VH-VL binders against Jasmonate-induced protein homolog. Designs and how they scored, part 13

Target 1, 185 residues: Jasmonate-induced protein homolog, of Atriplex canescens (Fourwing saltbush) (Calligonum canescens) (p42764)
Amino acid sequence: MASTQAMGMTEQQKKSVDEMVEKATNMGVNVQAQNSAVVSMINQTNVSMTFNENHNWSGSVVGTGYPKSIPTKQSRQFIHQGDAKDGSQGAVVYYGSNANGEPCGWLLAWCAPTNVTPTKPNRVYVDCGAQSKFDTISWDTIKAKLDVGPATTNFTDVDTETTIAAGVTSTGSFASVGAAFGLST

## First folded at step 26 (VH-VL; from z3 with light chain S30T N93T)

Design b4
Fold by OpenDDE, look of step 26:
Parts: sequence; C-alpha cells; structure tokens
Structure b4 (fold): chain C 185 residues (1-185), chain A 123 residues (1-123), chain B 107 residues (1-107)
Amino acid sequence: as target 1 above (185 residues)
Amino acid sequence: EVQLVQSGAEVKKPGESLKISCKGSGYSFASYWIGWVRQMPGKGLEWMGIIYPGDSDTRYSDSFQGQVTISADKSISTAYLQWSSLKASDTAMYFCARHYGRFGTSYWGMDVWGQGTLVTVSS
Amino acid sequence: EIVMTQSPATLSVSPGERATLSCRASQSVTYDLAWFQQKPGQAPRLLIYGASTRATGIPARFSGSGSGTEFTLTISSLQPEDFAVYYCQQYNTWPYTFGQGTKVDIK
C-alpha cells in the first residue's frame, strides 16, 4: 500500500473541500447533529463511484447509511454518530476508475472526538490509488496515521493519477467533513 | 532511549546521485511517520515530506515532489532521502524527524530529530 | 500553503528578562501550532505543541499561547541556554510549514 505523492491542495481542491464542508455543516445544523461526523463527498471523476467498505473505530453510520454510489460530478452525504466515549472515528472506501479505466479506490478516514481539545482535535486522513491497495486494509495502520494527521489534507497517486482531498472543522457540536474524490489528469 | 541517527556529511558534485539515511532506535520505527526537513545555509526550516515506514506511505510537499525520493526500510529501522542528480542548490543540512502520535489521541509532535546530514554540492 | 510569519526577526534580550515571540498564520490553523528551538550546529527541539502544551522535558519558563492566526511563545525569564533561533510550525494543513524564525540573542 505504498503511496507516492501528496502535493499541496490545489485551489480547485480547496474550493471543493470547502464547499463539501459547508454542505456537511448545513446538513448537520438542519438535523441538529451532535457528537457526530457529518460527511459530504463529491465525486469529481468521470464515472460513478461505488461504496466498497467502511470501518468503525468508534460510532456508526445512521440514517440511510453510506451512500451506495456517488454519481459523477455529484455529492453525497452521510452522518456518522459518535459514541459517548470516543466520538466518531471511521473510514469509508469507494471504488471507481481513473481516466484510463483502471480500477481505483479512494479512502477517507476521520476522527472526531467527543470532546475536542487543542491536543485532541478533529482529523482526517486520505488515500487513493489502485483498487488493489484497498483489498486488504490494515485499519490499525490507518488509525495510527490518522491520529497524527492534519485537519486538511490531500493526496495524489501518481501511478493511477487519482487524487483526494479532505477537510474537517475544528469546532462545533459536530464535525463537518468534506472530501473531494478526483483525478489528477 | 529514542533517537534518530543520520548518515555522515556528504560532499558531492552537481549531477551526482546521493542517498542519505536516518536510522531510528528505541521505539517502533514502523509505527510513526518520519519527516525530512531541509535547512539551507543560514536559512530556516523547510518541510520536505514524510513517510510511514510501516507501509511506505509517502507524502511530499510541492517544492520537493519529483526533486527527491523518500523511502524507508522498516526491517532495519531506516529512512532514506535521495537525489538522482544533485544541484548546487541542494547544498543544505537535512534533518529527519519522528512525527509522534498516540493511538486514540490526536497528539502530534516532531519530538525526536536526527542530528542532521550536511550535504555540500559544488563543482 | 499556509504561510507562517514570525516577528521580530531578531530579539535582543538580557538574561533574566521576558522574551515574547510572535507567529502569524496566513489562515486559521486553530491550535495546530508547534514551537521549536534550534541552537547553532544542532537539530531543532520541540518546545510546544497544540499551541500551548509543553513537550516533555521543556522548562516551565517556556509557554505558548494563541489560536487561529496569532500565536505567542513566551520565555518568562531568559536563561543563558535559551539564546537560539525559534521556529513556529503549523500542522493543521498539509503541507506543514515553518515560520522563518526569530533569533533571540543577548542584549
């Protein structure tokens, strides 16, 4: 599961992530979400993305669950309810394809503790690349990387020319997570 | 004791290749990010990139993407920074640093640093 | 990338006096701010993380404060060993970025 590149977020990615964070925030406000992560994801690839798997370190998805698919150029949202002790900590993987039609995957992980503090903030971790990277995921490894990750991050896999960016809010009754799944071409 | 020990100073010519090392000890090397930082003579610190030795997940800053290669060998608790073709402008001190974190927390800290490797590139 | 700006470039302080160093971020980094000390010929040493939490082994005379875009490192009573260059670093947004540094020298 070697990853090769993580450039700074492009202006376009930043805009997309900000928009998704805003959508997540609005959704969270509307449903009065608390102790949750509200996640909004946009598919900026040329094909539909399909849900593959998720992992819960703490909490679980509520409502209609994880979007089964994210159509091209569309966004989908879900709410991950945190548990009382450790908050919302989870990850989701979607499959799709790159510009060449190669099977690819996008991984979004987030951490939204019950009580956010300066040394216990909301975090995100992202990865993308060949679908085979995600056949067997070490969730402990993902968690370890997530725990020291930033609030805003991006990654580009140079081999598959896939990219992913994500951001999470720092304060509030719930965490708003925005993500953009895309291609670097 | 947790420590990072880097390889010795290098004197090279433009166009030459170079690979310097950073060896960790006293902790689970594979379980924490290792970052590289450049410090040109008389200048500040520059973030280059990081690698997670456990799975070789590697992330570069824009300025260093394609300019260097970061790698690791977890079997010997060593991270590497390498150039395929050095330039005079690569003359600098290079530091490796552990990015420490804790499971279940969002603790962050570049708490352990190597002693640095001076790379001098001149014709 | 987030640009970190430190001020002043050089701060001359007498031993025993208070030193106040500033760090500004081009955008909010919330509390994801670290301070490092670097002495000549040495590697940087982590002083503060989370804007205000002292790293292990760091003397109490070092304190960090601030949030968002404005941060301060304070040395309550400067000791001879504290003369060095200090860097702030944000780790809120990839890529992580350092300030240009503040040199604390003896008045």
Scores: ipSAE 0.912, ipTM 0.953, lowest interface PAE 0.4, mean pLDDT 95
Fold by ESMFold2, fold request of step 27:
Structure b4 (fold): chain C 185 residues (1-185), chain A 123 residues (1-123), chain B 107 residues (1-107)
Amino acid sequence: as target 1 above (185 residues)
Amino acid sequence: EVQLVQSGAEVKKPGESLKISCKGSGYSFASYWIGWVRQMPGKGLEWMGIIYPGDSDTRYSDSFQGQVTISADKSISTAYLQWSSLKASDTAMYFCARHYGRFGTSYWGMDVWGQGTLVTVSS
Amino acid sequence: EIVMTQSPATLSVSPGERATLSCRASQSVTYDLAWFQQKPGQAPRLLIYGASTRATGIPARFSGSGSGTEFTLTISSLQPEDFAVYYCQQYNTWPYTFGQGTKVDIK
């Protein structure tokens, strides 16, 4: 079994994701974001996280790009500009370490359509675990999971004791994506 | 053409193990989430959890975590629901269902269901 | 988890008349709302997804409306085969959750 865990975010995860969604919303309002995903990520692990990889199904990052690092207990943001047809659909992978110092990765994927419709919904997909899990990613597999996924979700990897939670919601003309990268308790 | 066919009814005693199956045909089985739904006698529907057979990514609702095991063998297009030790309260009808959706298509949801497997647990 | 509440629990309707079923979500599910029909001894059948879109092969007398937290299923001219239990189900957030059902009985 590659990965199993209970559903349902903890109360702390819900709070963290909501705070990151709010932070993304405030940023999007300030810059008057349009047809984009404004993404806010908090590092709740004990080490700085470093950017490893991104993927685009639709749209691309703008401005200063993806945060190269996310310091411990801090948040970082980016804006992913959507295309006219399919909005913003992308993913990022950040690397860090678990409590035992083992290399780990956190994957966040989002779907933020230009307009939410019954067949073009807001969605997130998350994964985490040993860093080697992310050596070869099937982006077609991630997309298939993302398409039928939820608007909020979490995942805990029992072996590495890593966890991740995320949510997406529309705010006017853009979507706010919040994510919490962490360790399980 | 798309079908999910479940294994037959089971009559068991408390403490026994059980593994029921759900075989898919007519579509790319490994490429869609497939889930399990419980219906207790005279009650409504309860979503238990799902698996992505392509990589065995499995997610459970909190009330079923630790109570059952969801698994799949993509090489034979089959998903499973398994108990290590049945309880009388596990008496129910169990359905598997495909969770369909691709961005921009005109069809979404739990669109294809198995016929159900009745599990009866009594001493 | 998101609680789905259906009303009424039982709806008695004469054949050929209109049935209106309600579903409320404890928080917004946007358009991620489906309706199912279930007859005794059978699997549920998908009627409506995306709050208002009929699934393939579903008769036009079934229609859905709503978004966010409040949703309605309407059966415009009730046929004998429509007497069943109807469930709403949100698919916005895992775990997916169903309402408790509305039984549509012949009056």
Scores: ipSAE 0.713, ipTM 0.871, lowest interface PAE 1.4, mean pLDDT 91
Fold by OpenDDE, fold request of step 27:
Structure b4 (fold): chain C 185 residues (1-185), chain A 123 residues (1-123), chain B 107 residues (1-107)
Amino acid sequence: as target 1 above (185 residues)
Amino acid sequence: EVQLVQSGAEVKKPGESLKISCKGSGYSFASYWIGWVRQMPGKGLEWMGIIYPGDSDTRYSDSFQGQVTISADKSISTAYLQWSSLKASDTAMYFCARHYGRFGTSYWGMDVWGQGTLVTVSS
Amino acid sequence: EIVMTQSPATLSVSPGERATLSCRASQSVTYDLAWFQQKPGQAPRLLIYGASTRATGIPARFSGSGSGTEFTLTISSLQPEDFAVYYCQQYNTWPYTFGQGTKVDIK
């Protein structure tokens, strides 16, 4: 089934993403992150979200790893250490439910090169919807879409009334990724 | 040769439905976003939305959400733009374009364009 | 959405002269900026991507520069075939947006 995106990022989503970017930035500064993506995610749904899977194209998570859970109305952070050549490129999927209790998923993919250039830009790709959409993910497809994706984007799945917004920005020696997982209701 | 070929000009009445097409060739159609761009007479370019034919992932710009439907049939390398009920204000040239990019090599963006489909809606 | 503003609206230039077109973004788009050329009755043609990289087959007289919010397309020596409308486009932030265009006509 084709996924349809609603209108662009709402002001509230923009604010949430900016706040997450700021949290990521602060964390990165505190730990003196380098050649990494510092990712901050906020769960704006009404239930806890749980880690499902991740994929690495370049780099890997460090420290405590991916948050196993993101409680409702809370944010969690992780650091994805990039490779020397291609920086940090990865994706993470969290499961939860929509307002009706339907199982849903949220996918965040990012590309944060060590040095941003015209041929190595910051990118994000986001998706959300029925959990079944994420049962078998073609990571090659995700990568292909990510490569031409924007640095800031959002998506709303009309059928499940789920939404996701994300942004990536360079903050010196590392990149800050902010994401907001939510409901469109 | 990589190319996009669009369907022919359309002359319609208000209230009628319409579906125009964009057929790709010379590349893996399913593996690249196809975007639609509107250009009203004597006006500039307006981004409408994109679709990834491989999985029909579709994203709309604000102004066109709910106004049109973008779809694709990867089996015949064709993307579609359709209206359920045309308005006179839908009179415009419509372009499809491929989005191309590869990390570390090139980010061409909209590098290949269809020739455009003129849609005229008049009573 | 990011608003792209081009200037001037119309640029009258004599053949052989230098043409300078400006494109401003309402917020930073880093290097995610493209330039297109459109002639009457034709589809747009990609000239520049990544703010400064010429697309395949684009003459060297076309050059792009800038980053962040300010961008420039330069035609070093205007040729007869260069009289057209030029658009900038940001693809940094969804939804993607075009400038309103600059018409380059003959003085």
Scores: ipSAE 0.934, ipTM 0.956, lowest interface PAE 0.4, mean pLDDT 95
Fold by ESMFold2, fold request of step 27:
Structure b4 (fold): chain C 185 residues (1-185), chain A 123 residues (1-123), chain B 107 residues (1-107)
Amino acid sequence: as target 1 above (185 residues)
Amino acid sequence: EVQLVQSGAEVKKPGESLKISCKGSGYSFASYWIGWVRQMPGKGLEWMGIIYPGDSDTRYSDSFQGQVTISADKSISTAYLQWSSLKASDTAMYFCARHYGRFGTSYWGMDVWGQGTLVTVSS
Amino acid sequence: EIVMTQSPATLSVSPGERATLSCRASQSVTYDLAWFQQKPGQAPRLLIYGASTRATGIPARFSGSGSGTEFTLTISSLQPEDFAVYYCQQYNTWPYTFGQGTKVDIK
């Protein structure tokens, strides 16, 4: 079960994440978002994805909430409003299927502080794989990984041939988070 | 006292396998990323990859993907770096290091390092 | 990956004098910049993280500054134990990357 994919994002993943960051930025500007993460996710798999769960370390979703589904090859967005001290820190899990029809999950976590400082950075963490991987999530574990994680990352699960990539950047008074949920081939 | 103690120096021939170790003590080993850093003779530092021992989540630098295996056994607080078939170009010093950090604290870094394991591969 | 470029490659300084080392990133790393000291036969030692914060036990003569793409390490009054190789390292993006090092030699 050796993967041939490098740790860095593929050219397609970079383009998809950049497009989602741009879409999040445009939405955040249009609604005059402040102290929040504007999150845009694209489903690059062959089936619709469904919302499974969220977690909040700081802040909460506003408006109509998390998209209940993301149709194949389409994107959906949400805004996660931060609290005054620690900004927006949260995670979402979406379910779908791989190319073989096996149930799979995609996890996106973000840290989008009110202001980026040496001790309060923008971060993302991603994971994907068999749906059962997400039956028992330790959110403390995810937070520990997120805190020392990067601002741009990807992951490929060789067993299910699923991939995920994400990035976060500050735009004025909010952060733009872009993510691509996909398959490795 | 937080410590990382590595296995001793190795002299190997090309084609042989090798597994070197890094044992942590004085902290919750399973709760922090552990990384490996290579330093070839006369050269700088290269970050190879990391593992979260709590669930074995492992991430590799592109240059090292498929070249080595990083693993951990949290029950004995030990991380490993492993080659299935050594090359002469694997001759280097290898360090393990803890990756420490939490949001909003005043501390982050590769703060605790092992003493290094010298691997020499020669025919 | 993010390329870290250090200058100068070698810096000759007398004990008691000031040393200034530079580090440039190929793209912004915000504040995610660390400095390490390494002496022959030893593991690297964390000096500075967050661009400007001294690690535990690091003497006050070490200071760091900068953000984004340009960073500086200053050693205000060199001691005999400070002659070593110094590396900058970004930790904004995986893989973490190091500069090629600046050797600080006794003059």
Scores: ipSAE 0.770, ipTM 0.889, lowest interface PAE 1.2, mean pLDDT 91

Design b4
Fold by ESMFold2, fold request of step 27:
Structure b4 (fold): chain C 185 residues (1-185), chain A 123 residues (1-123), chain B 107 residues (1-107)
Amino acid sequence: as target 1 above (185 residues)
Amino acid sequence: EVQLVQSGAEVKKPGESLKISCKGSGYSFASYWIGWVRQMPGKGLEWMGIIYPGDSDTRYSDSFQGQVTISADKSISTAYLQWSSLKASDTAMYFCARHYGRFGTSYWGMDVWGQGTLVTVSS
Amino acid sequence: EIVMTQSPATLSVSPGERATLSCRASQSVTYDLAWFQQKPGQAPRLLIYGASTRATGIPARFSGSGSGTEFTLTISSLQPEDFAVYYCQQYNTWPYTFGQGTKVDIK
């Protein structure tokens, strides 16, 4: 059976996601971001995380690109510039380790449309677990889950004891995406 | 025609197990989240959780985590709701519902519902 | 989780008249709000999604409005088949949550 998890974020996860959304908002305001997702991710695991992969459904990263690493207990940011029609829609995968030193991955996907409408909403999707879970990703499946997913969510992989939480909100001319990559133990 | 057809009413005793079903037809079953909704007698609607049948990705409302198991068999287009040990407080009507939507489509929401399965748990 | 509060609990309206139902969310759900109708012994039926968009096949007398935390369903010129319980439901955040319902009774 695939991973299962309750939907409610812990109070600590909510606090961490809110802080990352605020950090993304502050960055977006400072650089006057437009039609983009400003993404802030915190590594709450015990080791440095490394960038593995991205996917774009709409738009692309700008500036210095995706952070190559996220040191333990630190946050890193990037800006994903949306296209005119469908805004910013993308995903990233970071690799790290769980508390037992086993290789793990964390996936964050977001949808930040140019204009929020009833059928073009802000959304996030998250997943985590053993690194092998991310060897072959069906991006069509991730997109289908993302489209009807929520604006804030979490997931815990019971086998690896990894967890991830994320949220997205609109801030004026851009969207702020906050994510916390962590351990459930 | 898109349809969800649920298994029939159940009368059970506390402590018994139960698995009810929801069979989908007329659409790509594996490609849409399916959720379960409880309605206790005389009460409103409670969203219990959701599964993506394509890979069995399952998410539960906190109130139902550990209380039920949601599963699916995509090869027969069927989702399930299961109790290992029923309680009298599980007496309710249970609905399955498709969560329809794709970015930019003209129709969205919990658009197709099963007819409901009445579960009665009493001594 | 997001608490959805409906008012009134019961609304008595004469056929041909207007019913106005209110729904409040404990935090912003943007436009991620749906309205459902449920008649005795039946599954809920989707009326409105995205706060204001009628679902396929829903008569024009049903209209929705609002965003953020405050939403309204209006049923103009009530018909005999409109006497039912109505639920609002947010789908911004999992778990999805429903209001407690507003029963629309014939006056």
Scores: ipSAE 0.767, ipTM 0.885, lowest interface PAE 1.1, mean pLDDT 91
Fold by OpenDDE, fold request of step 27:
Structure b4 (fold): chain C 185 residues (1-185), chain A 123 residues (1-123), chain B 107 residues (1-107)
Amino acid sequence: as target 1 above (185 residues)
Amino acid sequence: EVQLVQSGAEVKKPGESLKISCKGSGYSFASYWIGWVRQMPGKGLEWMGIIYPGDSDTRYSDSFQGQVTISADKSISTAYLQWSSLKASDTAMYFCARHYGRFGTSYWGMDVWGQGTLVTVSS
Amino acid sequence: EIVMTQSPATLSVSPGERATLSCRASQSVTYDLAWFQQKPGQAPRLLIYGASTRATGIPARFSGSGSGTEFTLTISSLQPEDFAVYYCQQYNTWPYTFGQGTKVDIK
């Protein structure tokens, strides 16, 4: 399904992403997450977001797993442990609603190779929009887009007025991923 | 042979609409981002936006959001850049470029470029 | 957005001599830096990606170095075909951005 980005990352989004990256980093230190991605997500919408699905290209979530919900204005974290070969590569989709109460979805994907190099860096990919957009996700397509994704990115769906921003660290013993799920209204 | 071939030069007047094209061949067109880059006369390169033809995922740079429309038809391996109402300031060379990269390949970049489409907008 | 600043604006070099081009990012882009060459009337050509990796078919005389905010493109021995405009581009953060370019002309 076609989507159009409306605006680049705002300063507030950047700040939120940085804060989430920091939270992820702190969590990673505490749990000694080696060869993993620590993900911190903040829900900046006005309603709770609920876990819908995830996909693992490599690695898997550990501990308590994916947060089942992200309350409004709160953040949640999880650790995705990478495998020895391909590191941590995964995606997660949360459902919520936009300002008009329309069902919407937010997708965060990340790539954290086992051995990060200048030509094999940590990457993120994000998407959001109508919930129906995520009914049948082509994970191969997501992966393809993720593979050439940046370390910091955002997307705004004009139609639903939803937005998402994410960033990932470039160095360290683990990847820290921060994401902000929000509304563009 | 991987290549991008763009449509020919355009001479338009302000207020007119325009749609230029970028056709890919020699690779799976739907599986790689296509970016559009503007180069005004005697100036540098400017990112306009990108599209993933496979699902038409489209991302714009701030300066070009709402100014142009990027689209694609994967069935004919073609990406498009269009204006609803041209301005004189839209006079420029427009390039399309493929973004190549896959995990494990240790390769990333805009490795294939179209030859450019010159758009001239004047009264 | 990340601002990329190249220097010098114009670099005059004699054939066979070393050319050094600089690119600075307003914030760290780690190694997500590419260099492009553009000749008059032509599309840009990818030279370097990942700050220091030569693209396929790029001569060894081209080399990239740097990380974070400071990057350098070096042409060890300038050939006649190397006189062109060179652009750096960060692809660390969307939107991607180019430097304003450095023109390498013959001294």
Scores: ipSAE 0.932, ipTM 0.956, lowest interface PAE 0.4, mean pLDDT 94

